Miniprotein binders against Protein EXORDIUM-like 6 (EXL6). Designs and how they scored, part 7

Target 1, 305 residues: Protein EXORDIUM-like 6 (EXL6), of Arabidopsis thaliana (Mouse-ear cress) (q9m8t8)
Amino acid sequence: REPPSQIPNGTLDLSLLWYGQFTPTQKERVHDFIESLNFDAKEGLDPKVSAWWKVVESYQERFEVKDIYRQKKSNRTVAPRIKVKVVRSYVDEKMKYGKELTMGNGEKLVETAIGNMSKVVPVVLLSAQVRAHGVGFCDGTCQHNALAKIKGQKEPRRYIMVSNPEVECPGECAWPFHTADKGPRGMTYQPASGEVGADALVIQLATGLADLATNPDLTKSLFKSETTPYNDDVKKNHESSSMYIVDPATKCTRVFGSGAFPGFTGRIRVDPITGGAFNSHGINHLKFLIPSIWDPKTKSCWTPM

## First folded at step 18 (miniprotein)

Design mu21 (from fa0 with I80L)
Fold by ESMFold2-Fast, scan of step 18:
Structure mu21 (fold): chain B 305 residues (1-305), chain A 98 residues (1-98)
Amino acid sequence: as target 1 above (305 residues)
Amino acid sequence: DKITVTVRVTDEGRTKTFKFTVDSPEEMREIMERIREIIEEMNPREVEITIHTSDPELAFKFAMEMAEMFRRMGFTWIELHYKITNGKLTVEVEGERD
């Protein structure tokens, strides 16, 4: 069967909406991170952000149909690529809908990010001044990705909305650059950019992009929640419900390096110039700390180090 | 013993190992200073500091101080590892320079 969860033509064209006031560093870090997803030049430093994105791309192979009576084999020797590009960036510094967003306001922001474009993924980034109600921020998540029904369009549009990580719940959304609300006290790293809000925003966007790219139509269930009673020895488990489904990046929450455990990131490096924590390199030898992602081939949270 | 610290210094392929045991935070400051003195005296290209403890907050503080010391001493590659084994936390701080 034709897999319903595919990235059209191997491209993600992003339309960014910056809602509220952002620093130049926050904007630059997001753009640099996105550009780094496909940066695989030989002269680049390892590990690469693009190596992490290749794990995301490898999920496209999981949807190959294998008919027991008619073997259809992939004629491709490598996983298909997903090219990520920013095609529009809009700033609403005055915050048209104010600082307290309702669900309806959020829908209008998604619509604004789409504009008149038929083939873009809207990404709404909320500044430190903004609170969004009804979307579940600080209730286990720091980014929201879902399907939006757009007036006048038959097909729903996949979108990402990222909450500001610094102000409302920094112990959840800005870790490991801010002390956790639970676990070890005082465990913080310096951000490579010098701004907690910039590097934490990259982490939340990375999570949203990975979850979107591995399940773009929200039609595939890739994992069952480990917080639900589950016996791995029982092959005939209860049928999947929404509460049992977890996306690949969410499966590896708060894991950044090998050897991670609750309260500790796992393996990371420290930039000798800035003192900032990182686990990967992007364009222009820039350093990033990006979250791990579940790798079905190794059956583990893949980390850059 | 609260904390065990192992310091491995390597230069031109030759490694020397130093071991310390700490029962109090006051002794930890002394150990940090002794480690700095070892690195200054021996001028190694590679250093690995391994911390074994049941106190994760203290281990994290120690690791961050060691990473900062490496940075100030001109190490160009600095890495932190975390591992929990048999209920004990192991933190490794590695530094390399030319």
Scores: ipSAE 0.610, ipTM 0.863, lowest interface PAE 1.7, mean pLDDT 79

Design mu23 (from fa0 with H81W)
Fold by ESMFold2-Fast, scan of step 18:
Structure mu23 (fold): chain B 305 residues (1-305), chain A 98 residues (1-98)
Amino acid sequence: as target 1 above (305 residues)
Amino acid sequence: DKITVTVRVTDEGRTKTFKFTVDSPEEMREIMERIREIIEEMNPREVEITIHTSDPELAFKFAMEMAEMFRRMGFTWIEIWYKITNGKLTVEVEGERD
């Protein structure tokens, strides 16, 4: 284990690019989820999106004898806070670079999301009109987070790109709101927002944000495949290997509650008002279904329930 | 094979248990109606329905129907939990209200 990487100034300033046409519900759901990461819901509205984000924040923790004061302030393990906010949200409804995503198109979308802003994390969201199979989506991944070399900048820029979950590969990217490609057919939950694409976008974005925040430099080795109990469809390779390095949220893919196993989410709740499935609460009494994240302290996938 | 449904209704810490065995999916509607009648008659604060079956699609559909029934009956806490026991799928649907 290498020394923890730190998010500069404890902030993640996100620049969103909505590429293609999105519903108001899809946009609102994403914004509400992001705001919920740093929002403590009222007592009794447990589990909280912010509690899940505190597990992500714990990867920033430093172990020093002189930091014992932190333990005296609270009986809870407290990590440095990472403030997440949207500083820009740009919509390209006409899809300037076309509907078929290539590596070159993808690089241009990342550059567009950055614009003229320094120190932002670009987040590219692809609409249902976009086809992204050509850049590796729908072959074991529903979001990319990687480093982009930007012209005129010394440091590479970390980015997140989320594929549309509803059209190209809903069995991978819209589960559990859509029938899975593997496992029991017909096992689908109602999305709390009323839109499959909106709640599925939140799941994929949550995975990308967690992986980025836990490994911001994309340089440290975190895990071996033997620490994942599930047979994960993480990108297939032609060279047989019993070991690979996986980021914390990707390591817990398709796990949403305690008792999860292949094809089954684990424990979830059903909203009595909407009938939607959820495992966490956020701002404005909103309910979200968010993926689990690996917790190195417990050596397990941390779930809200 | 057989589908087993166990219904536990709890009020003020006292639990009553009802067990049903269904041999076909067509009988599920009748069992669901009987469960509704039990809950209406007893007006419990907590209901736990456990379904044992080798058919995961049937178990899921039954669980979703039970969750919807709880919503219509005014339960404010509704939870679904899946578990494999002795090679068979067990689905628990829990409803609570005050």
Scores: ipSAE 0.665, ipTM 0.872, lowest interface PAE 1.3, mean pLDDT 79

Design mu24 (from fa0 with H81Y)
Fold by ESMFold2-Fast, scan of step 18:
Structure mu24 (fold): chain B 305 residues (1-305), chain A 98 residues (1-98)
Amino acid sequence: as target 1 above (305 residues)
Amino acid sequence: DKITVTVRVTDEGRTKTFKFTVDSPEEMREIMERIREIIEEMNPREVEITIHTSDPELAFKFAMEMAEMFRRMGFTWIEIYYKITNGKLTVEVEGERD
């Protein structure tokens, strides 16, 4: 069966399932980040998490069939919007399927997150003590976007799964808040929340949401670019440039600011109160460190600063 | 092992520049203390510290120590920027306060 070719209809209603033990900081950090995706107050706290989400939202333009006549004659256009809401949150602290999850157990957690709701995107969050087998965590990926076959439904459901990497693979999936276990080790920062797991969960969820919104069919990138990440923007010559296929959520991996290179995040700010590293602001003046995203408009990794 | 440090202090739109060349990592501690003294004496609203070195470990240590110094001195905006120029690492640490 092939992945569904459905484009988001301007709304992502998330159903969260917290599997295992999480701190209050971890739960609040995730909720605050989600609320921050659509927070565009007129206050002067830039860069905003919502500015990063607007780049993700812009990908809807590349999938839409446009009314050619109206588009050419329009005096006003509104950027496509994706409103993200948590419509359900369920906690399984006792871990019904234990600490070692098979792919089948993962699908049952997805079913639990969906419940009786249509049109929700299930998000399964795994505590640090849980291991999910067959999903590729800690082996080149830190978040999982996939399809689950739901009992009684003909079409599979798209879901996101993230894990707190603090115990299993902090060097793979908690950088830059933990030293890297492979490749250039580089600079390590303090998390703005005070907890490595909380800020790492935000990074994984940000990547998962971006992947969902920019790759709705789970296909390899549909976008071509004349530039690659980490290149000098010396010249854009279409006749002599090769075509590069870019995966928006993956090609800017480990880039958090301008000037990034292996082992270095790029430009970041340090919170004067906590000492925590950040590159964006959300609700209630909260500070977040979020990964860069490929911008098809500029054909480069968009960074908050 | 040539290390260069440039300190730019700006107040009321006027910038003063201080340049240091150090021959060893041990001298870096003395330069950090000298930078602290300059900032305390001049009480600037903006400070930019640039270090040019081929040693990334030294650059990381310098950046974090300068950011912590700014934090202790009441700077409310602190930024760290890394740049590769002609095969050498350039680290810029900026502080602003009002």
Scores: ipSAE 0.531, ipTM 0.834, lowest interface PAE 2.0, mean pLDDT 78

Design mu25 (from fa0 with E94Y)
Fold by ESMFold2-Fast, scan of step 18:
Structure mu25 (fold): chain B 305 residues (1-305), chain A 98 residues (1-98)
Amino acid sequence: as target 1 above (305 residues)
Amino acid sequence: DKITVTVRVTDEGRTKTFKFTVDSPEEMREIMERIREIIEEMNPREVEITIHTSDPELAFKFAMEMAEMFRRMGFTWIEIHYKITNGKLTVEVYGERD
C-alpha cells in the first residue's frame, strides 16, 4: 500500500482567473460552492457538500495495513482536513488572448492566475464563448486538471481549468441540465441557481478539485484499467477507456445519486421553491448538485443520497 | 406495450395502494389527474408514485409533472429515482410533507 499524498498545511489556497464575461449568478455560485466545502455546522441540512468533501479528505487517511492472512482488523487514522479558500480573484473580461485559446495561451492564463504567489492552486474559468484547444474539452472531458511548467520555479504547478459548456458542448458537459448527446432525449433538470452555466461550472470545478485533492502529485496510480462505475454493459462497450488510469471523481463522472446508470443521474431531490435539482446543501441554505466520488473503503461511488 | 403506475399514499402509519395500467401514453394525462384527486382526498403526509415503461422520454415527462404537482400541493421533500429492470424503465417520485 502506497502512502497517500498530503496537501501541504492542510489548505488549498485557490487563485481564480475569470476569463471572459460571466453573470453575477455564475460567479456567486462558484464562490458559494467553494465556501460550502468546509461548512459542516450542525444546524445545516444533510447531506452536506462538506460530507462529500470529507470523502475527498479521506484519501489523505493513513491506514494500518490489514494482513488478510493474519485475519487482523486494520485501524484507520482520522484523515487530515483540507481547508479550501479563495485567496485571489482576477477578472479578464476583455479576453486578452481572444476567444480561441491555444495551449500556449492557456499556459499564460495559468501563469496570470498564479501571479507571484508560491503556494496557490490556479483555477482558470472560461466563459461560454471561449474555446480552449488542445485540452480535451468537449472531447471526452469537461474539466482539465494538469501540471504546468512555470518559468523560474523548480517544481511544476498543479492547476484546474473549467469552461462554461453552455455554448460549445452542453449535451456533453452541462448534463443533466441539458439533454445528453448520448442516451435518452428529453431528460433535463432545472438548475438550482436558475442558470445552466452556473451549475455546470460547479460540477466541473467539483470534479477538478476532487481529482486534484485526491492525487495532488499527478503521478500516483490510484486505479488501473477501470471504466466509470456504471453497469457491466457500459464497461464492455467502452473497453478502450478501461485501459487508462482515472482519478476518483472522474471515475464517478455522471453519477449524482444512488442507482445511477448510463443516461440517468441516480437519486436526486427537487427543491420545492425553485424546482431545481440537487443532492446536497451548502452555506446559507443553498442547494447544489455535485458529482459522486469513488470511495476506496466501500469500493463504490459515494453518493450524497 | 403496457404502462403501469402504482401510487402509495401514507398518513399516520396507514398506507393505501392504487394501481393503474394503460396501453398508451395518451392516457397518462388522465392518470395524472386521478393521482391529484387521490392526494387531495386522502391528504397524505407521504406519497410514492412508481411508473413502469419502456419509453424514457415518457418516464422523464411523467417524473417532472409529478414533481411539479407535489411542489404545487405543498410537499417539502421531493425525490426522483430512475431504475432499469429487464429492459423497462421504472421511475419513482416520492413526496413528503408535514
Scores: ipSAE 0.629, ipTM 0.870, lowest interface PAE 1.6, mean pLDDT 79

Design mu26 (from fa0 with R72E)
Fold by ESMFold2-Fast, scan of step 18:
Structure mu26 (fold): chain B 305 residues (1-305), chain A 98 residues (1-98)
Amino acid sequence: as target 1 above (305 residues)
Amino acid sequence: DKITVTVRVTDEGRTKTFKFTVDSPEEMREIMERIREIIEEMNPREVEITIHTSDPELAFKFAMEMAEMFREMGFTWIEIHYKITNGKLTVEVEGERD
């Protein structure tokens, strides 16, 4: 009787908590990326960040779980739009819980980002000064998008938490702007913003936002890769693939362009002025490198190029 | 392993292709210098440089050096493409200017 779960009112109202010291570039980069998700002016340059966000929005169409791998069309109407905006931004430069976080401290940061607001998505951003291993970063994880039980609230709240990986685990979470821990060494690009941390934060936030928006209640099981994070190959004939749980952006981890394979981003462009790597354009002529996202219609990782 | 480099330059709608083959990475510097000479002599609006090798680090380093060369020469559109064929890595660096 009820339609598939959708983003309430077609909006994601983000409440940001900046924990620790961030450069102006890091803060501006995150805000500019968020504003670029809904920027679709005809005078803008292609490919657009908003084209990537339209793939995310398409998940609001009705898909049968088994049809994801079969590309069977369940609904062909245009998907509803999802407007993303920042409604609150709070800075804790002194780091109330110190530089070495525990899971309990992480939960308190999510609560701080929520404040007294009933409908916001908390986004916790951890500075390069923070050692985030204790809250589950590094060691296979570069962003969190999960459910948190909030004191005084009946329903758990979906949250995003990202850490600036430029100090603690750059080879894992700042690739391709830093040499990878696995694969070919020395394969690095310059960040379009000029700061590794700023562009790495954007990649991790993009992944978290896409995964949250495609599965807001964390109840839809889409798929799970049986291969390495670099491999986008999927066994198509498995009807029981619905038993696997992997979010669409996480499924396409480390894929940024067509022709990607282990250790290699796929197709990208180089800014002739800055030398920065990018695959998409946003507001104010800004260039971004954003991760691929699984497209169930094409049965592949959708790439801007 | 055999390393191959193919350079395609397009000027006024005409495309010319140059091919180089080397057996060692030490010869790559000579090839890069030759590529610079071709681009300077022909002043093309479009250039595509392809390296085909079993050494992924060499292919990436070559691609980044070619992208830097394009920046120095005033190219306004620079792309890097990847392809794997029969276990060998092909990396293409494309430059375009108006």
Scores: ipSAE 0.550, ipTM 0.845, lowest interface PAE 2.0, mean pLDDT 80

Design mu4 (from fa0 with L89F)
Fold by ESMFold2-Fast, scan of step 18:
Structure mu4 (fold): chain B 305 residues (1-305), chain A 98 residues (1-98)
Amino acid sequence: as target 1 above (305 residues)
Amino acid sequence: DKITVTVRVTDEGRTKTFKFTVDSPEEMREIMERIREIIEEMNPREVEITIHTSDPELAFKFAMEMAEMFRRMGFTWIEIHYKITNGKFTVEVEGERD
């Protein structure tokens, strides 16, 4: 029996919508990170971004069944692979709806990212000058991950929305590359890309992809905003006004390595060339700092180091 | 509070350990300079520096200064690890090269 909320055909076909002006570094970092999810780095370049993605993939196994079969039939009990690829990338540098987005405008951007594609996952990326209202950015969250009811389609569509936090809330959503705006402030690192926004976007996208892949229908391990009680009706109707936090990413907030505590990321490495902080390797010998993810098997935050 | 710094330098499987105690943050810069001199003189393949302090800001500053020193000295593996126990901080900075 297939586990509930399995990713269809083992693929996440992403359609990116870049809303506003982004640097080449910001665009390249996001694309390189996505490609790194399914890339096996050279031996000796551990930890790997792909190893982090294997933890995400393991959520497709039923927790109860995994423990039983793994012990007796380990060579037959492997988590299904999830191949992530960008199938479309659209740029709206002129910002059709301006710099102040209502929730309705955000939904139209999601529709634009979908276009005419039936199985694509829209990813809306907002530039540093854009403000999205009603999605909780800079007010307890740094990425938005929900279901949208799309005009002309019967089934709601899962989407991700991330914003470059450099201007709006760097202290909340760009740590550890920026001093925290609330205590403990903790230590600050240089971004491996040389741009705070580029590496912050990667962290937000990583969180959104993990949330989406571990719970594509928003029916497993859901936590709701404090203003709305959790219930079955709400789980089935996430049209636009409610925010949901998925357990795996939420429990490991601000954890990037072993030994993390408030103000410290946990164990990390420093790139000898750039001075940037990282905990994983991807394609083309690129280095990334990616957030840890909750592992229900060990009941702990899995970290790359 | 006393600040304790332990420097372990390893080359070709041989390890030498140096220990320092500092009574104030102001003396820490002198110890950092002494550590640089030890690494330059011995040219080790591996260095592990451990600092114990009750001052988290000093621990963070020390870690960043040591990581930058390793970077400038050609180390290709640089790692920072922290431990906190009963309000006391232990920072470990490791550097490796061929």
Scores: ipSAE 0.615, ipTM 0.860, lowest interface PAE 1.6, mean pLDDT 79

Design mu7 (from fa0 with T85E)
Fold by ESMFold2-Fast, scan of step 18:
Structure mu7 (fold): chain B 305 residues (1-305), chain A 98 residues (1-98)
Amino acid sequence: as target 1 above (305 residues)
Amino acid sequence: DKITVTVRVTDEGRTKTFKFTVDSPEEMREIMERIREIIEEMNPREVEITIHTSDPELAFKFAMEMAEMFRRMGFTWIEIHYKIENGKLTVEVEGERD
């Protein structure tokens, strides 16, 4: 079997670029979620956001088997830690490229987030008023996680792009805080932060980070398409097929707790103070609703509850 | 539309079960009021409400209103759980305090 991809040095240094207008709650929520990924203090409440991140880390497990004849190696599973932190945070409130972003404009924002850093993961966050074209937002996906070719560099850079779906497509990308556009209407909940956009951004970022951390090399980046001017349909089908890689968080789309089915999140808790829905705890006793993640060891979607 | 609601209240290790059946969604608010009265009278530490119905939207709406009622009554642990049994939807709302 193909060996699992690894995060070099066990760290994810994130460079955030906030494009457009965001509330303080939206910014604080994202930062608090990121800090919560590695918060495993004894005084913290369970289930923890960090327990969910440990499932992500388990994708990098190394298995050592006991040599029965020589007794040299322990039968042990080693899961490296992945430390996640924000090393830069940039704000473009005036939106340099306007409210309608092409794929090329998005790549320029990725380059801006990278700056002069050789080893950062750029995270581009788009405000509710921005529309990003060519990335599939509100047309089959709610986050974008890909590789960008950087001018002057041979190695492509991995990045994440998320958007506040509150205005463009709340029914597709802000569920369960908004009724779904397709399928059964089902159950909806109050966001724990009090803002639909803030908690939707966390769900999108969680999905992107999990998919990135479990597949940092993006196997499709090894695939090169041939240049063909005549058969456009065949080339498009071939390119679409090469993109059908289901990452662990994407495999468990719209699952938040045990017993989930279309229109229902599965098991969750309700905050007695705010009325907000959650399934995990982070720093400062903050509550989060985070998506389920595929666990290859159990061959099922792992849920906090 | 037949709706079945089962209420289990537990206090000091003692459990009492109450069952309600109504034929219309309009009677659901009366059941909610009866549940509130049971909880006020018995002052239980734990409550589990199970609703069985062929109308999933009604079940979800009921669950959300029960969770809000628990929040207002001082329950500190509130949980919603779903089950499918023989093609029929069951929604459970659990409250705990202390």
Scores: ipSAE 0.440, ipTM 0.800, lowest interface PAE 2.8, mean pLDDT 79

Design mu8 (from fa0 with K83T)
Fold by ESMFold2-Fast, scan of step 18:
Structure mu8 (fold): chain B 305 residues (1-305), chain A 98 residues (1-98)
Amino acid sequence: as target 1 above (305 residues)
Amino acid sequence: DKITVTVRVTDEGRTKTFKFTVDSPEEMREIMERIREIIEEMNPREVEITIHTSDPELAFKFAMEMAEMFRRMGFTWIEIHYTITNGKLTVEVEGERD
């Protein structure tokens, strides 16, 4: 049996279900971002989306070390790798269950995304017109990672659900392309794609994929730290009693570059052609703004810049 | 609130520094126009603008307008940095070309 704490065979086969109306830009942006996760050509510009994904991949090494400790295995010196690809993309533009989704309706969409595939991670993307109840969107979270019971299957299936926040909660889930509900007001960055919804969907998906890879068992409290990130300057440790637990995918969601603090992204670049904000490069010279990821090795948010 | 702006223009390894103090948002447009004139006259390959203020919204607005100005003037590398020290925000906007 595959270990529950690892991504089996280092591959993530994604099955996408687009629920509602999406622009060509939104669909293309999501696909380009996914392809960029494994793009590491020397001709590519730095920093790369794939460099961010390598930090996420490094969590598999920690899970593997734990497994080796419990069971004898041959030594591996190669860095862990997770190949991500889209194996299915289904569009439901007519919205079979309407614009108001219950938890039950959401689970049926997950089943539709899975289809007949035994080894696929379903990703449900909701258009700006759709409201999903019971999943916490716009109420402290901007992506949903959960387990769904699938009819005819004994084990529940892990899935990701993201929503275009442009209409429902842009101030919470489309920052920094929309004024935040907290922090500076009246100031925003331009999205590199030209569409707030397209780049916001990428940020939510990036967080969802990072959560999937760094927390495959859907448990909280995977890593322990001696202090909170903002209390590291306190000399008095007395010590070890100030431990806290960090969730890697959610700890750094509002950090995009070095020097970040509440309400401020940290270091970013501006595309001289589009005026769009970015911190990473992908395939076909595309530019993306993606959230930082917690690095347990340095006990800080890893930033592209 | 009082705003201080420091402009560093670098060309051929030589750096010249200009400093401005703004007491109101209305004076910002005049300072931005003066910065544009300096860049046009000196044709530098690198420009760094440092903004000190206790008003983060004003700092962001100034930084975004400077980045857009660099873009329109043909700068090919544009970066924005943030730091906070003793409760005051420093925003740096850097442009490079050639």
Scores: ipSAE 0.669, ipTM 0.873, lowest interface PAE 1.2, mean pLDDT 80

Design mu9 (from fa0 with P56A)
Fold by ESMFold2-Fast, scan of step 18:
Structure mu9 (fold): chain B 305 residues (1-305), chain A 98 residues (1-98)
Amino acid sequence: as target 1 above (305 residues)
Amino acid sequence: DKITVTVRVTDEGRTKTFKFTVDSPEEMREIMERIREIIEEMNPREVEITIHTSDAELAFKFAMEMAEMFRRMGFTWIEIHYKITNGKLTVEVEGERD
């Protein structure tokens, strides 16, 4: 049997492809969020984006091996650190495939994000005016975390695709910065960045990164399913993929704080400078609203507050 | 429609509680102004405002108004918490300053 899935060498090297027109705020917000995953905030700046990422890291294990004989009697594992960084950022403002993307066009964008790099995770970000067909955006999902077969490569490549929902489906995918299609009417928070699309992109990317980091190797997930039971309802949240075993951010859909109920975020803070809603701190005194994550140890959604 | 609002102001470890009951949303603006007056008069370091109502939209709008009031009054820690009990929504807005 194979050991639990883990990120090789404890690094996630991201290659971003920005498809369409994005504001400087949207691009900076995404980059700042990624940098914040491994940034220890100053004393007194709790909760931290990095604390949320440590929960994600805890899903993976490294075996402690000192010598062959001791290994047989040791069941000890250590939680890995996963360092996330952007190694490439490419912009296609003119939209090579236009504003209406087929699934095939989306796969070509993933290939473009990879380029000739053997160890990057492609992240495709779609601007507000882009429509991705056959993917299910705004029809029960707000992001994709899936596998792509890459020509000339032995193993399929994990990728993330997110879209700025502020034009197509803000009520589904930009909540709580826009009134929800279901739940209390008029419930909106101000985004801490000042832009609904920028903060919505962060939420979708956070979800995708958490899911990818907790389940980076779908092949090895088959061995986990024999020893770690999981709820069949988790599979229902993955359109047309039959092999996802754990999706901790998606299991905690629309939960941002303690005391959350359908239509209500749970506990959040309001930034006294911007008026924006947040539940975590990052680099440069920035504040983020990030989704809760399932904690298998407590069998509940871990919330930043 | 019965709406209840509880205001707790704390300074130097001493807490005073004010309670309001209104029968209509139209009275809410008057209650908000009374809350502002209490905070201005007492100059507390901590304030907790709780609204309890079956009207979720009203509770949310009230909470946003209170959070903005705290922001304008110099509170540096502002927190909103929600809970639902037997179909009624309780929203708590907390402000702290030094």
Scores: ipSAE 0.650, ipTM 0.878, lowest interface PAE 1.5, mean pLDDT 78

